VHH binders against Type II restriction enzyme MthTI (mthTIR). Designs and how they scored, part 23

Target 1, 281 residues: Type II restriction enzyme MthTI (mthTIR), of Methanothermobacter thermautotrophicus (Methanobacterium thermoformicicum) (p29565)
Amino acid sequence: MSNLLQAIMNIKSIQERNLGSYKGVQDSKNRMNQMGVTLEVFLKDAFCNTFDIENKDLVYSEYFSYLGNQNNPPDMILKGGDAVEVKKITGIKTSIQLNSSYPKSKLFVSDSRITEACKNCEDWEVKDIIYAIGTIPNRVLKLMFFVYGDCYAASPSIYQRIVEEVKGGLHSTGLEFSETNELGRINRVDPLGITDLRVRGMWIIKHPIKVFKNIIPPESIKNNNFNLIALMKAEKYKQFPKKDRKRIEAEDNIEVTDVKIKDPDNPAKLLDSVLVRYDEI
Below, E stands for the ipSAE of ESMFold2; O stands for the ipSAE of OpenDDE; V2 stands for 0.75 times the mean of E and O plus 0.25 times the DockQ between their complexes.

## First folded at step 7 (VHH; framework vhh_brivekimig_d4)

Design r6 (from w03 with S30K S31N W101I; at its last look DockQ between E and O 0.03; V2 from the best seeds 0.00; counts 0 for: pae E 20.3 > 2, placed apart)
Fold by ESMFold2, look of step 7:
Structure r6 (fold): chain B 281 residues (1-281), chain A 119 residues (1-119)
Amino acid sequence: as target 1 above (281 residues)
Amino acid sequence: EVQLVESGGGVVQPGGSLRLSCAASGFTFKNYEMSWVRQAPGKGPEWVSRISGSGGYTLYADSVKGRFTISRDNSKNTLYLQMNSLRPEDTALYYCARYTIEYKTFDSSSQGTLVTVSS
C-alpha cells in the first residue's frame, strides 16, 4: 500500500509547507522540528501521510503490520512491503552504531534478534530493509538518507566469518566460559569471582554520504537547508508500482538518476542502482 | 529512445567564445544530472562540467573554472555550455551525457560537436 516513493513525496510536500510557512522566521525549517516529534514519528507520518492528522494510531494500523522500538530490529514493517530501520545521528562525520548486530542486506524472519510480534505480523520469510538515517545537528533535520540494505551491507557470511574468528580467539584463552549467543561471556574474571565480562559485537558502519561520495559529491549537499536522498538497486525501483514511479519522475524538484554503486560483496563489481534526490537550498 | 543532439561547435580564435547546446528527448530531462565531456585528438575523455537536474548545483573541472558556465532549460529539455576566454588546449570534441558513476563512461551520450581554437 504505502512505500518509499510515497514517503518521499509526502516528505517533499511537508518540507515545502514548512519552508513556505516559516521563510520570514528562518528558525523553523521542517515539520519535525516545529512539532517536537522524534525521527521515528516523522518517518511513520511520512509513510502514512499523517503529518496533519490527530488520530494517527488508526491510520498507522492500516499501513504498518509491525511497529517496534530501538531494542529490536526493525523499527517498522509496511503491510506487504519493506522493513525499516531508523537511525538518528548528529552529523555526517559520525559513524552509525548498530544495535549489537552486523548490518543486514535483507531481513529474515529467522533472525534471532526480532520479536515474536515481528515474526507473526505477516506471513513472510524475507524482506527488503531500508536504513532510514536522519542527520540532525542541533535538533534540525538536515539530511534524510534512505538506503536499502542490499546496497549498503555485505552478505551475512562475510560478517559471520569475523564473528567466528573472534569467538575462536576468546575460547583459546583458557578462561571460564558459559554458553551464549553473544561473541563471548567470561565468568568470574576477578579474584573474588564477582565480575563477569560480556563480549558483544558493537558494529559500526560509515555514514552513507561517506560510502557513496562518488555519486553524491560533498559539495552537492554542503550548506543546503535540507537534503533527502534515497538509494536502491534498479531492480528494486522497478518493483514499485508504475504509477508511483511515474509520479515521482514527473516532479520538478526531485532528481531520479541511474547510477552504479560498488557491490558490497565485491568492490570490483558495479550494481545498477537508482538515486533519488530532493534538495532544498 | 533516449536521444542527445549537440550543436554550436566551430572554429574560433584564442580568447573567443562559443555556446554549445544539447537537445534531449526520450526521457524526463529534469530528473537527470547532466555532464559535458570533451575529448582532444589522441587523448582520453576529460570531464568538463556537471549540473543537477534542477540546475541548482554545478561542478567544473579546474581547467575550465571561471571561463565556462553550464546551464539548463528544463522547459526546453536543453543543456548549455557557455565557453569564454577559449584557449588552444580547449580544442576537442565536446559531448553531453547523462551522469554515471564515472565521468568517462556515459549512458546515452551524444556523438559530439567539434570545437577548434586556433589562430
Scores: ipSAE 0.000, ipTM 0.140, lowest interface PAE 20.3, mean pLDDT 80
Fold by OpenDDE, look of step 7:
Structure r6 (fold): chain B 281 residues (1-281), chain A 119 residues (1-119)
Amino acid sequence: as target 1 above (281 residues)
Amino acid sequence: EVQLVESGGGVVQPGGSLRLSCAASGFTFKNYEMSWVRQAPGKGPEWVSRISGSGGYTLYADSVKGRFTISRDNSKNTLYLQMNSLRPEDTALYYCARYTIEYKTFDSSSQGTLVTVSS
């Protein structure tokens, strides 16, 4: 079974950072999303250690219980392990668009946005979720940031309350609505009654490099080099296999440090967390 | 198919020197961190040295620091290990690998090159 620590070690071992020439990307139809797709493939290879290996699909089937699509979270689920949401951005200063989905602290099987295939991919109720954020200017991966949702996102109830409030406001307009999983669907908005309006939320979250600037000094990020950063709760780190923890801690060019971060639900509380940092030379 | 072929081993007296080579093929050599690993008789594999894809970063096991130098020529797809001040305890079969022994077992069928340090 693979995990984030293994993926980090595998990424360190391979020093391909030009995703523009990365092999294994079949989706040529949408050039705009090409880098996102490539990043996803890169990460699959990281988790499976399948860089420059043939028959990747077979290996993927061994390591992943679910591989998603671009329209439904998550992008992938490790067998018996974490869910992963992949996000591609072009710059560190750029916020992350989450589209119609608010940030997730955890992935729940009851989430209305996940597919039936995802629900039934294995026996699960709740999974940790990793946001895998790749900064890819000019087709080159410069920063790979892994952050667990429970370090990054508040509880679902916080966001859901906002959703309900907005929905209530929409419905107070007196317009004609249909049932929807979105913020609203307004029917027959024109005189001919032939046009409907879908109201969708665009959730935007700050880049974790900005959120965690207190533990990751901006000046420490080397723009000319590849940087890998991972952030997780201390309890999560301890749950990784001892072998994997020993491996990553033995690397001289990887720093594993204990840090304190603000609780996403209550900034007055601090969470014991672990920061993993690799700066490629 | 990934291929790694080691050469340069032999018999040398204590205090002597050898230079090992590893010819790589079947993958983009410059994109991979490379390692030397050795296995002494009756012992498990031991990591010896590692070098980044560009060659700008090198690491060594404590047992070989100051004596061994790892290098690479990406234009020739070749990894090197200069071994100086050799000791009897350096006697082993030496392998090159894309990954350290801690990360993954060798995914290539390499035969290794034998280094024997004996008076």
Scores: ipSAE 0.005, ipTM 0.251, lowest interface PAE 12.0, mean pLDDT 88
ESMFold2 (binder alone), look of step 7: mean pLDDT 82; pTM 0.823

Design r7 (from w03 with S30R W101F K104S; at its last look DockQ between E and O 0.01; V2 from the best seeds 0.00; counts 0 for: pae E 20.8 > 2, placed apart)
Fold by OpenDDE, look of step 7:
Structure r7 (fold): chain B 281 residues (1-281), chain A 119 residues (1-119)
Amino acid sequence: as target 1 above (281 residues)
Amino acid sequence: EVQLVESGGGVVQPGGSLRLSCAASGFTFRSYEMSWVRQAPGKGPEWVSRISGSGGYTLYADSVKGRFTISRDNSKNTLYLQMNSLRPEDTALYYCARYTFEYSTFDSSSQGTLVTVSS
């Protein structure tokens, strides 16, 4: 099965960074999100090593247990492995929008936003989740940042409490509500009773390059070159196959380092983590 | 069954050139990244060069960069390594290998081809 270390090695093995001309993107309907779709395809190819394969669907079916849609997380699940959420941004200074979903430390089968197909894609209850954040100015992939949710997001309870508090506030207005998985659905808001209002949360999280500036000096990012960064807990790194770890550690132009990061639930605590960096020359 | 058969090795003087070939069978050749690996006497295997399935992307070890050129002909299921400006330290048994994605390793069933660079 595939994993993040394999994906990194596969990305390194190719030199294509122009996603504007990337082959395999079939979704012509979503022109506004074309780069996002392309990034997703690029990442699927990275995980499957299918950059040069014509019949990719067959290979995808071998490596992925779930491929999602644009409306429901996650974007993909590796068979017996991690979930992946793909985010496209145009600049490093830009925050990441998490539409109607708070950041996830892990993916749970009980998540109300995942589809039945995702729940039943394999036998699972909880999965690690990778946020795959691609910075793509002018159709060129400049920075690929992989960060595991448990390095990046607090526990669900922290965010859920906020959701409940906001919901409570809305319901205190005396307006007419319907049951919803969103923050609120207000019925018949106009005199004719023909208009409803959906209240949706827009969660915005800082780019990991800013969050982890203490371990990733800004000056170390080469703006003219492709940069790949991956961040995970030390325990997670150790769970990868030994062969994959040896492979990536043997690469001269890849740096694998032990780092300390703040616990997302408690900044007073530090987490042993592993930082992987590849700077393309 | 995956089969890789190397050829083109021999004895050459320093500064000389050789062209190695690898005939592949038993898999969809164009779908796989291919590599050359060499093993010198008394040393472990050393990665030399890699080429993408389509042939559009190539990588080289620093030790051979600028001297060696990897290429492939997918219509012939053949991998090539043009070796120029050969040095004594290039003496080794050369293998072609298929990159095995699942294990991030090289897969080769071949015996290799011997390259000897000596005056």
Scores: ipSAE 0.000, ipTM 0.225, lowest interface PAE 14.6, mean pLDDT 88
Fold by ESMFold2, look of step 7:
Structure r7 (fold): chain B 281 residues (1-281), chain A 119 residues (1-119)
Amino acid sequence: as target 1 above (281 residues)
Amino acid sequence: EVQLVESGGGVVQPGGSLRLSCAASGFTFRSYEMSWVRQAPGKGPEWVSRISGSGGYTLYADSVKGRFTISRDNSKNTLYLQMNSLRPEDTALYYCARYTFEYSTFDSSSQGTLVTVSS
């Protein structure tokens, strides 16, 4: 069984082996850049420790219960473990596009956007979800940020309330509406009555580096060759196998620290959390 | 002006069954996950069960798994709890609640419905 702590240690290990193999190299590149693979493949290899294996699909089938598509969350589910949603962006100044789905604190089997294959991949009702956000300026992976949804997204009821407020506001305008699964469809908005307006939510969320700058100062990652950062609630960290926690805490160049973050549901409240960093200068 | 009105409670012998109902108004029922919560005399609230907004999947406290079934009818804005194989420890005031981002504080404007399991 694989988990995020194992993936972090596997990324560190392959980076160190590659650097050792390339003695005398003045510039360093992470494994993704050296292998010429997509971020999704890099992450699958991280969870499965398959960076150097030719027939990866056999190993992937051992560790993943679900591998997804681009139209439906999540991108992958670890057998007996977490769901992972992969996001690729070019920089930290732009917001991350989530399209028609609001951000998720957890993944529920009842969510309307997941496939039947995903619902049936295991016996599950709710899973923790990892947003795996790769910052790749000019095709070079510089930052790999893993953040659990319950550290980053508000509870579904908060977004649902906003959706209902917007729908209510549209209906109160006296405009002609039709029933829809979207925020609204406003009919016959022009004098001839031949134009309809579709109102869809196009959700965006700030890059976690901007959200968590109080615990991750920008100066601590600027000019580094590669940064890996993971953020989770303290109770999630304690749920990982003890052997994995002991291993990652003993790794040189990996820092595991206790931090406090604002509760996504109420910024006046603080959540006990664990920050894991691997910085390659 | 959210209103939740519970009904269906009563006195029943051990091993008996009851079905609780919760009529919801003042909000878009289908957009919220819903919970049943119970409170025994002199104790704090205890979560019992939860159901997604679509009604697709459900979650239960260990103490009631296999005996209780949560369901909803979004066309009637009604939440249900079918309680089978009732035991004396199930005696409590039962409330329905919207599942919200904070469950650290139980909050219900309703009176609940009393379930008493005794010989």
Scores: ipSAE 0.000, ipTM 0.100, lowest interface PAE 20.8, mean pLDDT 80
ESMFold2 (binder alone), look of step 7: mean pLDDT 82; pTM 0.828

Design r8 (at its last look DockQ between E and O 0.01; V2 from the best seeds 0.00; counts 0 for: pae E 21.9 > 2, placed apart)
Fold by OpenDDE, look of step 7:
Structure r8 (fold): chain B 281 residues (1-281), chain A 118 residues (1-118)
Amino acid sequence: as target 1 above (281 residues)
Amino acid sequence: EVQLVESGGGVVQPGGSLRLSCAASGFTFKSYEMSWVRQAPGKGPEWVSRISGSGGYTLYADSVKGRFTISRDNSKNTLYLQMNSLRPEDTALYYCARWTVEYTFDSSSQGTLVTVSS
């Protein structure tokens, strides 16, 4: 089975950073999403160490229990392991768009947005989720940031309350609504009754590089080099296989440090966490 | 032209051993990670094992872990698969594979047949 520590080691080993010429990615009609798709493939290859092999799908089937689509979270699930949500951005100053879903601390099988295939991909109720955020200016991967949801996102109840309040406000207008998983669907908004309005939330979250600036000094990020950063709770790190922990800790150019981060649910509380950093020479 | 030629297959009893070879030509062998895949009758292809270009890193499917050993000799452009403790379920046509732009099997590869039966 693969995990994040293995993926990090694999990314370090290949030194491939040009995603514009990444092998095996078919050109999409939608060029704007091309880099996102490429990043997803890159990450699958990272988890499976399949950067230079034929018929990657055969290997993917050994390591992933689920591979998603562009419309439903998550993008992938490791067998018996974590879910991964992939986000592509062009700059470190850019916020991350999460579309119609709020940030997730965990992935639950009861989530209404996940597919039946995802629900049934293995026996699970809750999974940790990794936000894999790639900064790709000019088709080159400059920063790969892995952050676990429970370090990054508040509990679902916090966001769900906001959703409910907004929905309540919409329904108080007296307009005609249909049932929807979105914030609202207003029917027949024009005199002919031929137009409907879908109200969708666009959740935007700050880049983790900004959120965690206290433990990741901005001056420590070398703009000309590839940077890899991973952040997780201390308890999560300890759950990784000992061999993987020893492997990554033995690397001279990888720093594994204990850090304190604010609890996403209560900034007055601090969480014991582990920061992994790799700066490519 | 890229060529991959598998050999070493045969009939063996359960618990027996075989050593497969793959002769590679038409490309820089040491620059590619190589894999073994197999296809049993009536089943789809199954990934078996992979080895890095240098040979320093190896991976195995759970089904063969502890029983199979992948290796390579870059000076001979040859990939190997040592198969021990063979089981009937290991019966398959075995292929070697490398990276391609399309990530598909080389159509010129014929594979080598391994049959495990009492």
Scores: ipSAE 0.000, ipTM 0.216, lowest interface PAE 15.5, mean pLDDT 89
Fold by ESMFold2, look of step 7:
Order: structure tokens, then sequence, then C-alpha cells
Structure r8 (fold): chain B 281 residues (1-281), chain A 118 residues (1-118)
């Protein structure tokens, strides 16, 4: 049974081994190959502690109840545990593209955008979801940010109201419409009637470094070789096995601190939360 | 194989000008929005500018508005950034990037260095 705390400790362990492997051998001409794999594979290895294992698929099947692809959320579900959505971005200045799916505070089995295989992978109705956001400038992973959806996204009703209002506004224009799963498709918008307009909800969200700068000063990640940051509600942290909490709290170079964040549904409210950091200088 | 190759960087005095180029291959260039992104020493990447596939609209970061001009030549598969009135804070490694509907950015380029100093 794996969880985010185990993944964090496994990432720390492999980073420390890789640091030792790169000391004393400085004739490598391509540090961009340090990943060697996609961010998704790196994260699967982090949850399963399979960085050094050649036949990974057998171990993956032991730890994950669902592994998806980039076409349908989520990217993975830990057996009896959280869902994970992986996002890769080249820097923190641009917003993270979520495409046709607004950000999720929780993952519900009733969500129409998840696959039948995902709905049936175990007996579940709602899961916590981790947004695992890797910032990879120059093809090198510099920042790994894990943020739970209920720290980052508003409740679904807030987004759903906006979607319905936009759909309603498009239909009230008097233009010719066709049925679509997008926000709208407006047909024959030109005098010859040969041009159609697709209207898509292309959701974007600010990088969590920008959202949480009050508790993560930009100076604290500047000039580091690698930063790992995880943010979750205090109640979520307490749900992890006590053994895992004790292990991570005892790790050198991992800092576990209590912080307060603004409630995504009401910024006048503060949420008791836990910030976990591993900074490789 | 998607390839983006930047050029045109160098050392220039404050107030000077440079024109960056990005040669694209391995994809249908005109079908993609393109961006310039820069990374100053010790800082994270900063979006600079974006241009639609046709070139019909452009967007700029506030820090460069009025000084930089993005353009493209779809017949040459080349993206450009004209940089005028350069300042020391424009010193950075500049990258071009392709935007796709499935990803925030798809960047595989090495960038071109711009240094603005006396």
Amino acid sequence: as target 1 above (281 residues)
Amino acid sequence: EVQLVESGGGVVQPGGSLRLSCAASGFTFKSYEMSWVRQAPGKGPEWVSRISGSGGYTLYADSVKGRFTISRDNSKNTLYLQMNSLRPEDTALYYCARWTVEYTFDSSSQGTLVTVSS
C-alpha cells in the first residue's frame, strides 16, 4: 500500500543516490537525460519505489488499481488510496492547462469524463486527488509540487454554475447551434454559411507556487538543484499511517510544518494544512 | 521528430536591439501557436510573447510591451522576436515553444542567450 508520504521519501532516497552517482564523474555532456523517462513514469516509480527495477509492470499492478493515459483523468489511482493527476510544465510563469476539465477538489466516480475502467477499478464513490505538477525547464525536473485538489480547486458547484451560464448565453444569441459536448458549436457564421465556430472551455489554473507564495517564498526555492513541495489539509495528513508520518518527520532534510491556507471556496476562511518540503541545494 | 532551434542571441549594450529566430521542423508549423519564453539566471521561466498560427493576433507580457515584437514566417517555418530598447533585466536564456491543446508547452529547444550589459 503506497501513499504520498512514501513517494516523497522514495524521491528523496533516489535523489540522494543520484547525487552520489554524479559526484566524481563530470564528463556527462547531457544532464537533460537525468529523467530518462516521462514524468508519469518517474511518479509511478516514486510511489512503487521501482527506480532501480527493470520489470516494473508487475510491481505497478501491485500498487495501482488504475493506470490511465493522457486522454482521460486521472493518470493513476493507488490501491485503496488517492487519485493522481500529473501535469508537466516548463516554467511557473505560464498557467497550467487543464483543457476541457475544470480543476477538481475531489474525484467522484460519477464524473462523466473518467473511463469505465476507472469507475470499476475498485469499490469507491469519492477519492482525494493529488495534482502532481512537475516543472521541467530545459528537460530537467526542478520542482515537483504535490497539491491536493481540496487545497487548490473550488467546489464543483462554483465551476458548474459558470459553465451553465456560458452555455445559456451562447444559446440566447439567436445564432444557429448544433448539439455538442463542448460549451457550444455555432454553425454558418459567415454569409456563405461555410464557417462553423467551436467554443471550448479551455480551463487554466495558476501554478501553485504563485497561489501559495505566502507560505512558500520564491527566495526559498531559488538556486536549488531540486525542490519537492507537498501541500495537504491537516486532516488529510493525519489520515496517513502513523508509521509513515513518523518516518517522514524523522527524515533529515525533509521539513514538515503546519501552515494555514485560504479556503478555495471562501478566501476569508483559513484551512489548517501541512506543508512538506525537500530541498536539494 | 519535433525540432526547434533558436539563434540570434548575443551581447548588446543597453538600448540596443537584437532579433531572435526559431527554426522549426518536424511538424506543421502554421497550425500551431508559438511562444517565446525566457529564463534569467537564478530565476524561473517567464513567458514573453505568443502568436497565433496565422499570425493574426499577438500577446505580450507587460514587461516587454512596446519594446518587443513577435512575428512568424510560415513559408520559412520560422518564428521571430524583434527586441528593441534592451535593458539589463532582459538578460536571459530565450526559448521558443509550441503550444498544443493537450499540453501547456511542448519545448525541446536549448535556447539562445541574450546578455545586455555595458
Scores: ipSAE 0.000, ipTM 0.085, lowest interface PAE 21.9, mean pLDDT 79
ESMFold2 (binder alone), look of step 7: mean pLDDT 82; pTM 0.829

## First folded at step 9 (VHH)

Design s1 (from r1 with V101I; framework vhh_brivekimig_d4; at its last look DockQ between E and O 0.01; V2 from the best seeds 0.00; counts 0 for: pae O 14.5 > 2, placed apart)
Fold by OpenDDE, look of step 9:
Structure s1 (fold): chain B 281 residues (1-281), chain A 119 residues (1-119)
Amino acid sequence: as target 1 above (281 residues)
Amino acid sequence: EVQLVESGGGVVQPGGSLRLSCAASGFTFSSYEMSWVRQAPGKGPEWVSRISGSGGYTLYADSVKGRFTISRDNSKNTLYLQMNSLRPEDTALYYCARWTIEYKTFDSSSQGTLVTVSS
């Protein structure tokens, strides 16, 4: 079984950072974001330690219970482990677009946006979710930031309330609506009655580098080098296999530190967390 | 084309030593973690050791820990395995690879180098 600590170690062990020439990307579809797809493959390989290896499908089937698509979260689920949402960014100052999905502290099997295949991929009700945020300027991975949802996103109820308020506002217009998983679907908006309007939310969240600037000084990020950062609750870190914790803690070039972060639901409260940093020299 | 060519194998007595080499070409050698894997006759592949791209991190199977040392020279695109205190159970065809046995399948274009430990 793989986990985030293993993935970090595997990323460290390979020094390839140019995703423009990354092998193993099978894009049969004209995808608008090729680097995003490549990043996803890169991360799969990180979890599986299958960088530039042939016959990856067999290995993936051993490590992942679910591999998603562009339209439904998550991007991948580790067998018996965490869900992963992959985001590609071009710059550290850029916010992250989450499309129609609000930020998730956890992944729930009851989420209406996940597929049946995801729901049935294994026996689960709730999973931790890792936001894997890759900063890739000019096709080169410069920053890999792993942050668990419960360190980054508020509880679902906070976002869901907003959704409900917006929906309510739309419905108050007297327009004709159909049932939808989106914010709204307005029917027959033109005189011929042949056009419908889908109202979709675009959620935007700040880059974790900006969010956690108090524990990750901006000046500590070396622009010319690859940086890897992972942030998780202390209790989550302790749940990783001892061998993996010992392995990563023994690495001279990796710093594992205890930090305090604000609770996403209540900034007045602090959460015991663990920060993992690797700065490639 | 990726090429890995192993050498240094031979016949040694128990307690003897051998040094294996793997010459790599067709890819940026220093960018990849490398592994040694061995396969004994009638047995499946066994992971032996791995080393990070920079050489700063090494790991060994329990069966060889303390006896084998993995190293690399990135300037020469060469991977090494120093094998000391060899045992009959170390007899195998040794391969270098960019991946480990955790994949359950081992597909290498390399021929390997044979190590035979016998009295």
Scores: ipSAE 0.000, ipTM 0.211, lowest interface PAE 14.5, mean pLDDT 88
Fold by ESMFold2, look of step 9:
Structure s1 (fold): chain B 281 residues (1-281), chain A 119 residues (1-119)
Amino acid sequence: as target 1 above (281 residues)
Amino acid sequence: EVQLVESGGGVVQPGGSLRLSCAASGFTFSSYEMSWVRQAPGKGPEWVSRISGSGGYTLYADSVKGRFTISRDNSKNTLYLQMNSLRPEDTALYYCARWTIEYKTFDSSSQGTLVTVSS
């Protein structure tokens, strides 16, 4: 079974074999619609240790219970493990667009935006979710940031309260409405009754490098080098197999440190967390 | 396999205090927002309070603000409700529930604990 600690160690191993930039990302055209596929392949290979293997799809099927091919969360689910949402940023330290879904602290099977295939990929009710955010300024992956949703996003009731207030305001207009997963849908807004208005959220969240600058000094992130950062609660780190924790803690070029972060639900409260860093020299 | 077991109910005089507990098992307690709900005799369920998974966010019904305090201990899988300055209208069956998306429906699998406020 694979997990984030194994992925980090696999990334370190391939970088130390002096392969440098992941070749698929370096060779890709400067077209936005192609870049996500290359980062997704990099991440699948990281979890499965399949960077140089010809029959990747067979190995992927052994390690993943779900691989997304739609614009619905998540992009992948590890068998018996975490969900992963991949985000690509072509500019250094830019904000992340989440479009129609507010950020998730956890992934629940009850979320209406989860596909039936995702719900049925294994027996689950709630999963930890990793936001895997790659910064690729010049067709080369420079920063790979893994952050768990419960370190980063507030609880869903906080966002849902805002959604309900917006929906309530729309209904007070006395216009014709239909039920939807959107913030609102107002039908027949024109005199002929042939035009509908969709009201959709465009959710945006700050890049974790900006959010966590107090524990990640800006000068420690070099544009010329590959940087890897992972952030998780201490309780999550302790849930990984002891074998994997001992391995990663023994690595000379990987720093595993205890940190405190602000609770996304209440900034006056601190959460015990683990920061993992690898910087290619 | 989800189990929620309430305790700490009883009879108390007006102005008194009582502390309710809810022991949780069969699910990852810390991943769920939790609520207290009460049902007075002859009335429908009334939401009382909610707390986020980490305990960092709490919300109260207007009728109990300043008198009740919700808390949780994730190391013990336990939810609490501290009830102070109790009034006769607080008399109800109290039960804990996992918060669900549907506001008017609660995921409840328990019998609750009875609180009676009378002289």
Scores: ipSAE 0.128, ipTM 0.620, lowest interface PAE 6.9, mean pLDDT 82
ESMFold2 (binder alone), look of step 9: mean pLDDT 81; pTM 0.814

